# VH-VL binders against Arf guanine nucleotide exchange factor SYT1 (SYT1): the designs that were tried, part 28

Target 1, 216 residues: Arf guanine nucleotide exchange factor SYT1 (SYT1), of Saccharomyces cerevisiae (q06836r405to620)
Amino acid sequence: SRRSSSIVNALSSFVNLRSSSLSSSRQQHLQQQQQLQQKLDVSLEDLPPVPAPEFSDSCKDFLIKLAPYGKFIGIILTEKDDEFKKNCLNYLLTNCFEFKNDPLDIALRKLLMFLELPKETQQIDRLIMAFSFAYYKAQKSYSKKKGIECPWSNADQVYFIAFSLLMLHTDYFNPNNKSKMTKHDFVDLVHNDKYSGGNEIPMAVLTYFYENVTAK
Below, E stands for the ipSAE of ESMFold2; O stands for the ipSAE of OpenDDE; V2 stands for 0.75 times the mean of E and O plus 0.25 times the DockQ between their complexes.

## First folded at step 14 (VH-VL; framework fv_siltartoxatug)

Design c73 (from c63 with heavy chain Y106W R107T; at its last look DockQ between E and O 0.48; V2 from the best seeds 0.00; counts 0 for: pae E 4.4 > 2)
Fold by ESMFold2, look of step 14:
Structure c73 (fold): chain C 216 residues (1-216), chain A 122 residues (1-122), chain B 107 residues (1-107)
Amino acid sequence: as target 1 above (216 residues)
Amino acid sequence: QVQLQESGAGLVKPSETLSLTCGVAGGSFSGYYWSWIRQPPGKGLEWIGEIYHSGSTSYNPSLKSRVTISVDTSKSQFSLKLSSVTAADTAVYYCARGHYDYWTGWTPFDSWGQGTLVTVSS
Amino acid sequence: DIQMTQSPSILSASVGDRVTITCRASQSISSWLAWYQQKPGKAPTLVIYKASTLESGVPSRFSGTESGTEFTLTISSLQPDDFATYYCQQYNSWPLTFGQGTKLEIK
């Protein structure tokens, strides 16, 4: 759980990297919007009790019921190891997000821009696994349509890389961490892992991800 | 199409520093990996190292203590410095571009300069 | 370091022949292998990447295959323009390494 709280803080910084590249005028408007959003941010505990699914609910029906919960939908759908909620999360990620044209780091940023990362490790695991499954399917389908081989071996490989990027971001942007993980350390750690298929990603591609995740 | 051109002195004295610059024209500098590769006369190819447009480098361990690759994005240039040269460093030096973005299918060296011979001689 | 071993070192062939060049990696490199063609006095040019994907503008008579750590470049019907030196190169791991080359000569 300790790493879960650190991960959430670091990933907020990761999601906000995009705004630093905007023009001065747009940057001022975004800062004002962020200040207003911060004042109006509510916790999940402040909202009405989450409705239970009805027997006849489709995934879409239940997601419509969850719409008022906004960024907390990911937390709600991962609270327990629940097959219906897992199916609803998959439906959300495949129908409400567009991943087919995105490198993994950008797709992960999109996810966390709209969904709050859970604090509990098992909920994070369920969210990132569902994301990785949806991402892999989108990439495989798009690669087939383009007539090229999908660069990813399977969804578990995508999960390992996605989680490694989350951990890298957390460590790199943690203000209390004075000894940041270097490019070579990150690349070696990921590329030496044979069980998850990290060793099947070229070191230069892992460097591409490192540079993009650690860029301001 | 992108064009790469090596420039620098073709003759370097032993123990001194070999210095080359690669100019990049006709394409984007950002989003690519920029490499130096050398070929001794009549021999095979050896990767020296690479640099990302951010300034991040990776070097061949056999040369790491003597090599520096740097980038100047404002001039669309990257450079090689190889210190303490010997006759063994005589080679044709190439600059090259690699692209590891998902949608290009991850290609290593899709564009090369024409190469420049550097001779290390007393 | 991953050593790339090419065979043969020299290959003599005639126009119209089917030729193959083999490259073996000293350890797994997955599919991250490229083939380059180099003519005298010129820089290498990319022929194939990811073991079997043909670079844009390369004639379809070129093909690549892989089996474990062995990789093969095939030219199905040799043309006069194909006489050159061919290099394989792994790009899975640092340092990036090349085979020692195969010189394809006219018989």
Scores: ipSAE 0.287, ipTM 0.678, lowest interface PAE 4.4, mean pLDDT 83
Fold by OpenDDE, look of step 14:
Structure c73 (fold): chain C 216 residues (1-216), chain A 122 residues (1-122), chain B 107 residues (1-107)
Amino acid sequence: as target 1 above (216 residues)
Amino acid sequence: QVQLQESGAGLVKPSETLSLTCGVAGGSFSGYYWSWIRQPPGKGLEWIGEIYHSGSTSYNPSLKSRVTISVDTSKSQFSLKLSSVTAADTAVYYCARGHYDYWTGWTPFDSWGQGTLVTVSS
Amino acid sequence: DIQMTQSPSILSASVGDRVTITCRASQSISSWLAWYQQKPGKAPTLVIYKASTLESGVPSRFSGTESGTEFTLTISSLQPDDFATYYCQQYNSWPLTFGQGTKLEIK
């Protein structure tokens, strides 16, 4: 099925860190570390203290220093409301992720495959906001290149939908939740939000996202 | 080119269940949503409901209590059941396909069956 | 439910004429509006979707515009094959709803 194919493609298309930002050796190292972290169920607390950025560090430099932390990089960069870290996160999302050819649900999945989701709401907000901007920019650029209309109105709309999808995923796959959000609940919730542009997305499209997110 | 074809009984008695099937040839179910639409003689169009290849459905609230739409992807067909029919349910029934794609967008009903007349009569 | 109101219900015109059919939604539907052409005894055929996008194979004399909740279908120069009933349809929200139709007949 097209859905299966999309998921398979999303899974198969490992976050190809753009070769332009990191040397091949560093990419391999990051991949290896990520694989190791997944296998060993290592927590951030089990790792060495996170280095502080130096005054002379560029985002690229600092991200290189954070490379050993792998999936925890998102957590590290969103821990505080820090402008430098915010910029580094944006740099990471823009240069190390490829979102231009992905539907939002697939892009979000790729993000979360590479970066562990923070536990704190404020951190989640910072991560998803940064993601939304990067994704929107990539989508806009891609659509322009292809001569098609961008599916999204603005980054805020992307943020709203991305956040909604994240919440849906969390709800649906939480074994402790006895009552799961239904398709109609989700569609109505999102579509009725005029301020965030939810009403501009057809209910059929929202259904598409619901089905993709809740697919096993 | 995709072809849709309605099939089923053209005559149904009051209070019985109307049953129709739409056969789909020349295309896949994935990437599309499938709908039933009806048109009473000399009147406009009324959307009945839709189904995705996953089996997810949405119905017109005016008919929700009486309508069931199902899909059989293995047979490339989807079906309509309308229970407790009355003379008001006399119409030409159409099956139709809509398309959804992230890049090309969502299109409404780009393909239709020829329609089948269902008459509710004693 | 979103109500779609078409005007006029009947339109008489001649070959070569420019004609416009209007559809108004009872609430915002963004650009998620389609136009269909239906000939007697036939199924509707898609003419325009997303308010202004011409369906593949449809002649360029057909066009669609949008302004707020008002939508128009225009035929720049009527051909004999264009005499039919036209329907607008919103696909923003469930239930999907159609206009009452406009019968375009020969004068």
Scores: ipSAE 0.560, ipTM 0.793, lowest interface PAE 1.0, mean pLDDT 89
ESMFold2 (binder alone), look of step 14: mean pLDDT 91; pTM 0.937

Design c74 (from c63 with heavy chain H53Y; at its last look DockQ between E and O 0.59; V2 from the best seeds 0.00; counts 0 for: pae E 5.0 > 2)
Fold by OpenDDE, look of step 14:
Structure c74 (fold): chain C 216 residues (1-216), chain A 122 residues (1-122), chain B 107 residues (1-107)
Amino acid sequence: as target 1 above (216 residues)
Amino acid sequence: QVQLQESGAGLVKPSETLSLTCGVAGGSFSGYYWSWIRQPPGKGLEWIGEIYYSGSTSYNPSLKSRVTISVDTSKSQFSLKLSSVTAADTAVYYCARGHYDYWTGYRPFDSWGQGTLVTVSS
Amino acid sequence: DIQMTQSPSILSASVGDRVTITCRASQSISSWLAWYQQKPGKAPTLVIYKASTLESGVPSRFSGTESGTEFTLTISSLQPDDFATYYCQQYNSWPLTFGQGTKLEIK
């Protein structure tokens, strides 16, 4: 019941895209386009050419231009190592996503529900890095506000765990993989990484993440 | 308040299998970690293993080859089997609960059963 | 396995005394240490977790500190009800391991 409520809350919070600056009509159009894109197995190649940013474009302006691309926005913004696009991705993750009250696995799930995962490793890295920073910042702010300790040590730790969870998910749900990563494999892999702060997470907590990610 | 209660035979013969069950009442079984811990008479505590409510298990390597922990969520129970017992397995056996909350972290063994003495004797 | 070395094994003290029990981990366990109190014939009870967080219902005279791999349990003013055996326990890594215990007895 708590899991369902958190997903529902996440969905509701996502729908509550801060209406402040986009007219209600544009939000509705974006939602409709996103729903249509989810229903139609449309590839990015089937869409009009991606517009180039203009020199005068703010991140907000450029993201508005990218709105028709919906779930492919993550792919577009991570295609190249571009500082402007990186900033736009950060802006998107900070202002359009709500992660403050979400466990990492839930936040990551939310991210991937709305953004298609890139196919290239470098793009994935850019996406997860940006996500990790935005998530950590949100978590830290929320924890401070609530007077509790932040569950995470730093953004690098978040990145490492997020990436590990992503790999676990990909492995577990890949029908072509005959041998699936076991809980112990996952826990050992993550916990033994001292450089990324994996050793600072109790193995019991890693079990929690494993079970949640592999749950059908 | 959650209550844990151990049940099973208090006397086991050498080479036989020790079998215990822990019943959980007064609280949710789902979302918790369930452990078995033992204490030989006059000695310290030894963790045997744990089972997550979903069925995922972790065992003490020293006992792994002989230990099986299982869960019955429909009955709010989990069980311990220890095979090939010797006099060294004589102990008070406790079941205990651990809990993880994302914001408060992992909380170990916040609730214990009363313990049950199992004696291995011919 | 992570070894938990607890000291002293026996501690004799009087009511009103300040007492300290020490536990050292063989390797880093971050803050994932718990303290338990056990009275004769009873199950252990959780006193402190996360090295310094007091369990609900435990008197404020109990406190925990951490420094690297060294952890301490302190009772600021010993009460008659505090005479028991205390155990530290790490829950960073499997297997979960306990200290040898400290018997706190009346002088």
Scores: ipSAE 0.901, ipTM 0.965, lowest interface PAE 0.5, mean pLDDT 91
Fold by ESMFold2, look of step 14:
Structure c74 (fold): chain C 216 residues (1-216), chain A 122 residues (1-122), chain B 107 residues (1-107)
Amino acid sequence: as target 1 above (216 residues)
Amino acid sequence: QVQLQESGAGLVKPSETLSLTCGVAGGSFSGYYWSWIRQPPGKGLEWIGEIYYSGSTSYNPSLKSRVTISVDTSKSQFSLKLSSVTAADTAVYYCARGHYDYWTGYRPFDSWGQGTLVTVSS
Amino acid sequence: DIQMTQSPSILSASVGDRVTITCRASQSISSWLAWYQQKPGKAPTLVIYKASTLESGVPSRFSGTESGTEFTLTISSLQPDDFATYYCQQYNSWPLTFGQGTKLEIK
């Protein structure tokens, strides 16, 4: 949409150069700058201090201020339990990501392609919970439009499976891990959960997720 | 519309290896689970095992030590080998597809081959 | 292994009858149960999946219900083409398992 494109353009870390604002020479310079920053392994501490929200800021206004921080926007918005930043995170996930047509494994890949996963457990929790609510809302809306039953019972179920897929990916692709989680281990992990409805997801769906997450 | 066809020897001697191939035509091979199911004459159905097109397998524990299922994606085929057969392995052998569509549903065995009788006899 | 127990093993009925076949799982399988119809000399064909969802092209006289670990296939008005053997099958857990079958015969 026009709204999604505007936000993506304001987030300069993606280097989405619309023809209306930049010459070819300047576009080339911006691309070279982004490539150098990636090679230098820029951390959040290397960037200017994060601006505080102003009283009059909408979520969109604040996200535009965060554009220079690129992949670190997720870390910034989850740094502490802050209602405004939580609302901004929900705005970002709802308006700048398209989840309605995606299986959960693909949606997680999209999220982590553009946002760095925080290192602290409380921040990870806030990010993945916000993702899971936005994802469930999109899936529920799409299911209603199609006249079919939503694959998910609620957002907490989505959160549990999303967390399980993150654990699977981390475990499977860790070069120091000799004993990889098998598809039977993963299915058992999910089916043995009694609190978030993982036991209601069929093994074939979980196996499909396993095969897709471990294939790359 | 997908079509499955079993092929292989219809007579196998005791202690030898039963070997079957399932050809898959008229549909995508990727993203599905491909299964072998057998039915002894006059009896019910028994799941032998399955293979994902990438090569990942799951076998019935009662047969696991004797069964190998493999896939050749370039030929759109998957195969069954069952070693050390006895008269108890005499059955009609079916190949079948498990269909998964994230949005429209999951169907465990929505397409079957016509079946091939394999007799284990001296 | 999850055992699937069908009842009755043999069911005699006439055209027009309402018939019911029951399948019980030895443990919880959620809704992940299918019903198949098999005619002599033919492969099974899928009738119902997810306990109650009718497969495309299957007549609406077929229906499925579930209660706990008990599952039921109902044919509301039996037709000549419905005389066959019916199998339930769970697909919740490995290994996939079938009921022993119910042979539906002409009375």
Scores: ipSAE 0.233, ipTM 0.652, lowest interface PAE 5.0, mean pLDDT 83
ESMFold2 (binder alone), look of step 14: mean pLDDT 92; pTM 0.943

## First folded at step 15 (VH-VL; framework fv_siltartoxatug)

Design c75 (from c71 with heavy chain H53T; at its last look DockQ between E and O 0.53; V2 from the best seeds 0.00; counts 0 for: pae E 5.7 > 2)
Fold by OpenDDE, look of step 15:
Structure c75 (fold): chain C 216 residues (1-216), chain A 122 residues (1-122), chain B 107 residues (1-107)
Amino acid sequence: as target 1 above (216 residues)
Amino acid sequence: QVQLQESGAGLVKPSETLSLTCGVAGGSFSGYYWSWIRQPPGKGLEWIGEIYTSGSTSYNPSLKSRVTISVDTSKSQFSLKLSSVTAADTAVYYCARGHYDYWVGYRPFDSWGQGTLVTVSS
Amino acid sequence: DIQMTQSPSILSASVGDRVTITCRASQSISSWLAWYQQKPGKAPTLVIYKASTLESGVPSRFSGTESGTEFTLTISSLQPDDFATYYCQQYNSWPLTFGQGTKLEIK
């Protein structure tokens, strides 16, 4: 959406988003997901050509075909603005990830442990957008089931915060960046957004995310 | 139930440094926001600053140049230092806890110490 | 800094009365407002957070509402134990700021 592009553009001016994964000190919650990443220490170029989807392929069928590509599946599914691939990505995020009981920073970390982050901004946008929708849906469903208020207002809000967290991570762990984003900078960045609902996130929550993302 | 207790000198001379410690007992020290708040006699409340368990701090800009808040996780304590004190710094000083839960939200200052009077006098 | 303005400064009421205290923020603070009760010689105690959520252990006669930048604390039926000074506090932005307080006294 035009809105997503504007956010990405605005945020891209702050951080060059090129990262393969999110590192976390909270290893205990992610131990199960680490076992999945061990599979491919190869580049996508070293793998056989990516199969094209057949007309008869369901998302499940196509994802099975993509299974050998492991962490590159996110890159493959976001390479082009393709409706079928988008649906497959949504299917993957909904059925292969568990986000219902995870804070956003933890969920995002899980995502990036399993899927390599694309290099292109547009691909990142597609991935994070799909993630945000899946995450929000999961959170909403869980909250309803538990009889509690959902911590998030909508998927756009999740998208904005997720993207912000991604940028924070990239900035903080980029050795080439001499000036790192501070906690206050991060809070201000988020709160200055009046359109995506960033201003509705409590300062304490943002601080919490900041501390978790920047934890060594 | 968590208990907070302020400790330190109740009398400080002008230009000296006020030093207080807050001890936390009966609860977890990790994962909370710890604040100092003061109240001059007969007046309202002023937030001085806070520290997260990780050591990340935020200060009131009005006091930033004179304030240092630190944490000792091994002792479940956090401290306040206020330098170059004047009579205007005479107040009851409180330590307080803020609690954040992802599902419930943030609860500011859900627990307070009893407060300690610090008088600045020559 | 966000300024919090409380009204009235002093409120005289009788046991059984319905009383309302108002707090206005100088700018938007969303719902990030807390109310505290302070008795003489004691530390403040949290009454309401997130503008309308009652703190555990606080009597149900206490309630909070929000409308834009205006917030209210209401006691539906005043009890003897409710006579105290009340403070609102925003936690939307640094620095955290309090209202000047409202002294609720017995008429």
Scores: ipSAE 0.473, ipTM 0.789, lowest interface PAE 1.3, mean pLDDT 89
Fold by ESMFold2, look of step 15:
Structure c75 (fold): chain C 216 residues (1-216), chain A 122 residues (1-122), chain B 107 residues (1-107)
Amino acid sequence: as target 1 above (216 residues)
Amino acid sequence: QVQLQESGAGLVKPSETLSLTCGVAGGSFSGYYWSWIRQPPGKGLEWIGEIYTSGSTSYNPSLKSRVTISVDTSKSQFSLKLSSVTAADTAVYYCARGHYDYWVGYRPFDSWGQGTLVTVSS
Amino acid sequence: DIQMTQSPSILSASVGDRVTITCRASQSISSWLAWYQQKPGKAPTLVIYKASTLESGVPSRFSGTESGTEFTLTISSLQPDDFATYYCQQYNSWPLTFGQGTKLEIK
């Protein structure tokens, strides 16, 4: 028999969670995996040169080639404005992550547990936008299947809230930042934004997100 | 199901502090928003404020300078203190629970205590 | 603060009637509107949340609708148990605010 390479095997290191809330045991496993990755001090520059996609590659074919790059796959797929890599990122987030039962804060934690956040603003934007579309589609599809109302108006609303939660997390846990964003600062910032639909999210729900994101 | 019960003194003198406790039984205390609401006799409802189990609070601006809400998670209780009371603070005081359920949305006050009348009189 | 204005203040009706109570918000609250029923000497009970979703155990004769900043509670066939005071309440923004109430009385 031959060893086979498939997207299932190549991405098995990414844990898909189906719950809208994470059990203590499952949460502990995710925390342990994150801690181990940080202890290894691996950088992308320590790995072989990233292969270029071949003319006939599907998104699945290329993602299999990227499997050895682990947490850096997000950085690789967002390094520039490339339609094929954007499609591969959408494929990854749709097929290898399970978001349908997750509140947005939990889904964002899952994303960042397994994919390293890029440093450049344009790459961060591409990653969070792709995440937000995949998340919104999963939530809308699940809502339709269950005959219930989707909590989100559109993907742009998800994107604004997801980016806001990312900024909150980065700000709150940055040891170099002495002026942490308070609950009222966060809630006011998000809830006053009419253009992205943050004003359509109740302040109590935004408080729930704040408390969960800032909890240790 | 969850039951809420207010307790505290029913008569308070002007300029003193009104103090109430809400005991929570028959359900989880964590992950909910715990509120105080009052109703003057024959009048409508006024939200006083809320507290999350972390201790984070939000208060009605009309009362913010006089109100303190606190939580004791070990006893599944939360409390209200309203300082410098006047006759205008005479009301039935309710404690209530807000429930965040992501799929069905926020339920603002799905469980209420029976209410306790607090009279402010000299 | 978001002001909630209910109409009418008092509504007289008979068993079997269809009744409608209106609540208007002073600014947009999206769909974050609840309706409560309160009987004399009792705490309010949740009837409808998110403008149109019935709380568990509430009879299907109750319904809620919204149009812009105007919200309605409808009881399609009034029953004796439905005579009470009804309050709307927005929960989009702090402070949370209630309408002044509508007393539904037997005619």
Scores: ipSAE 0.236, ipTM 0.667, lowest interface PAE 5.7, mean pLDDT 83
ESMFold2 (binder alone), look of step 15: mean pLDDT 92; pTM 0.949

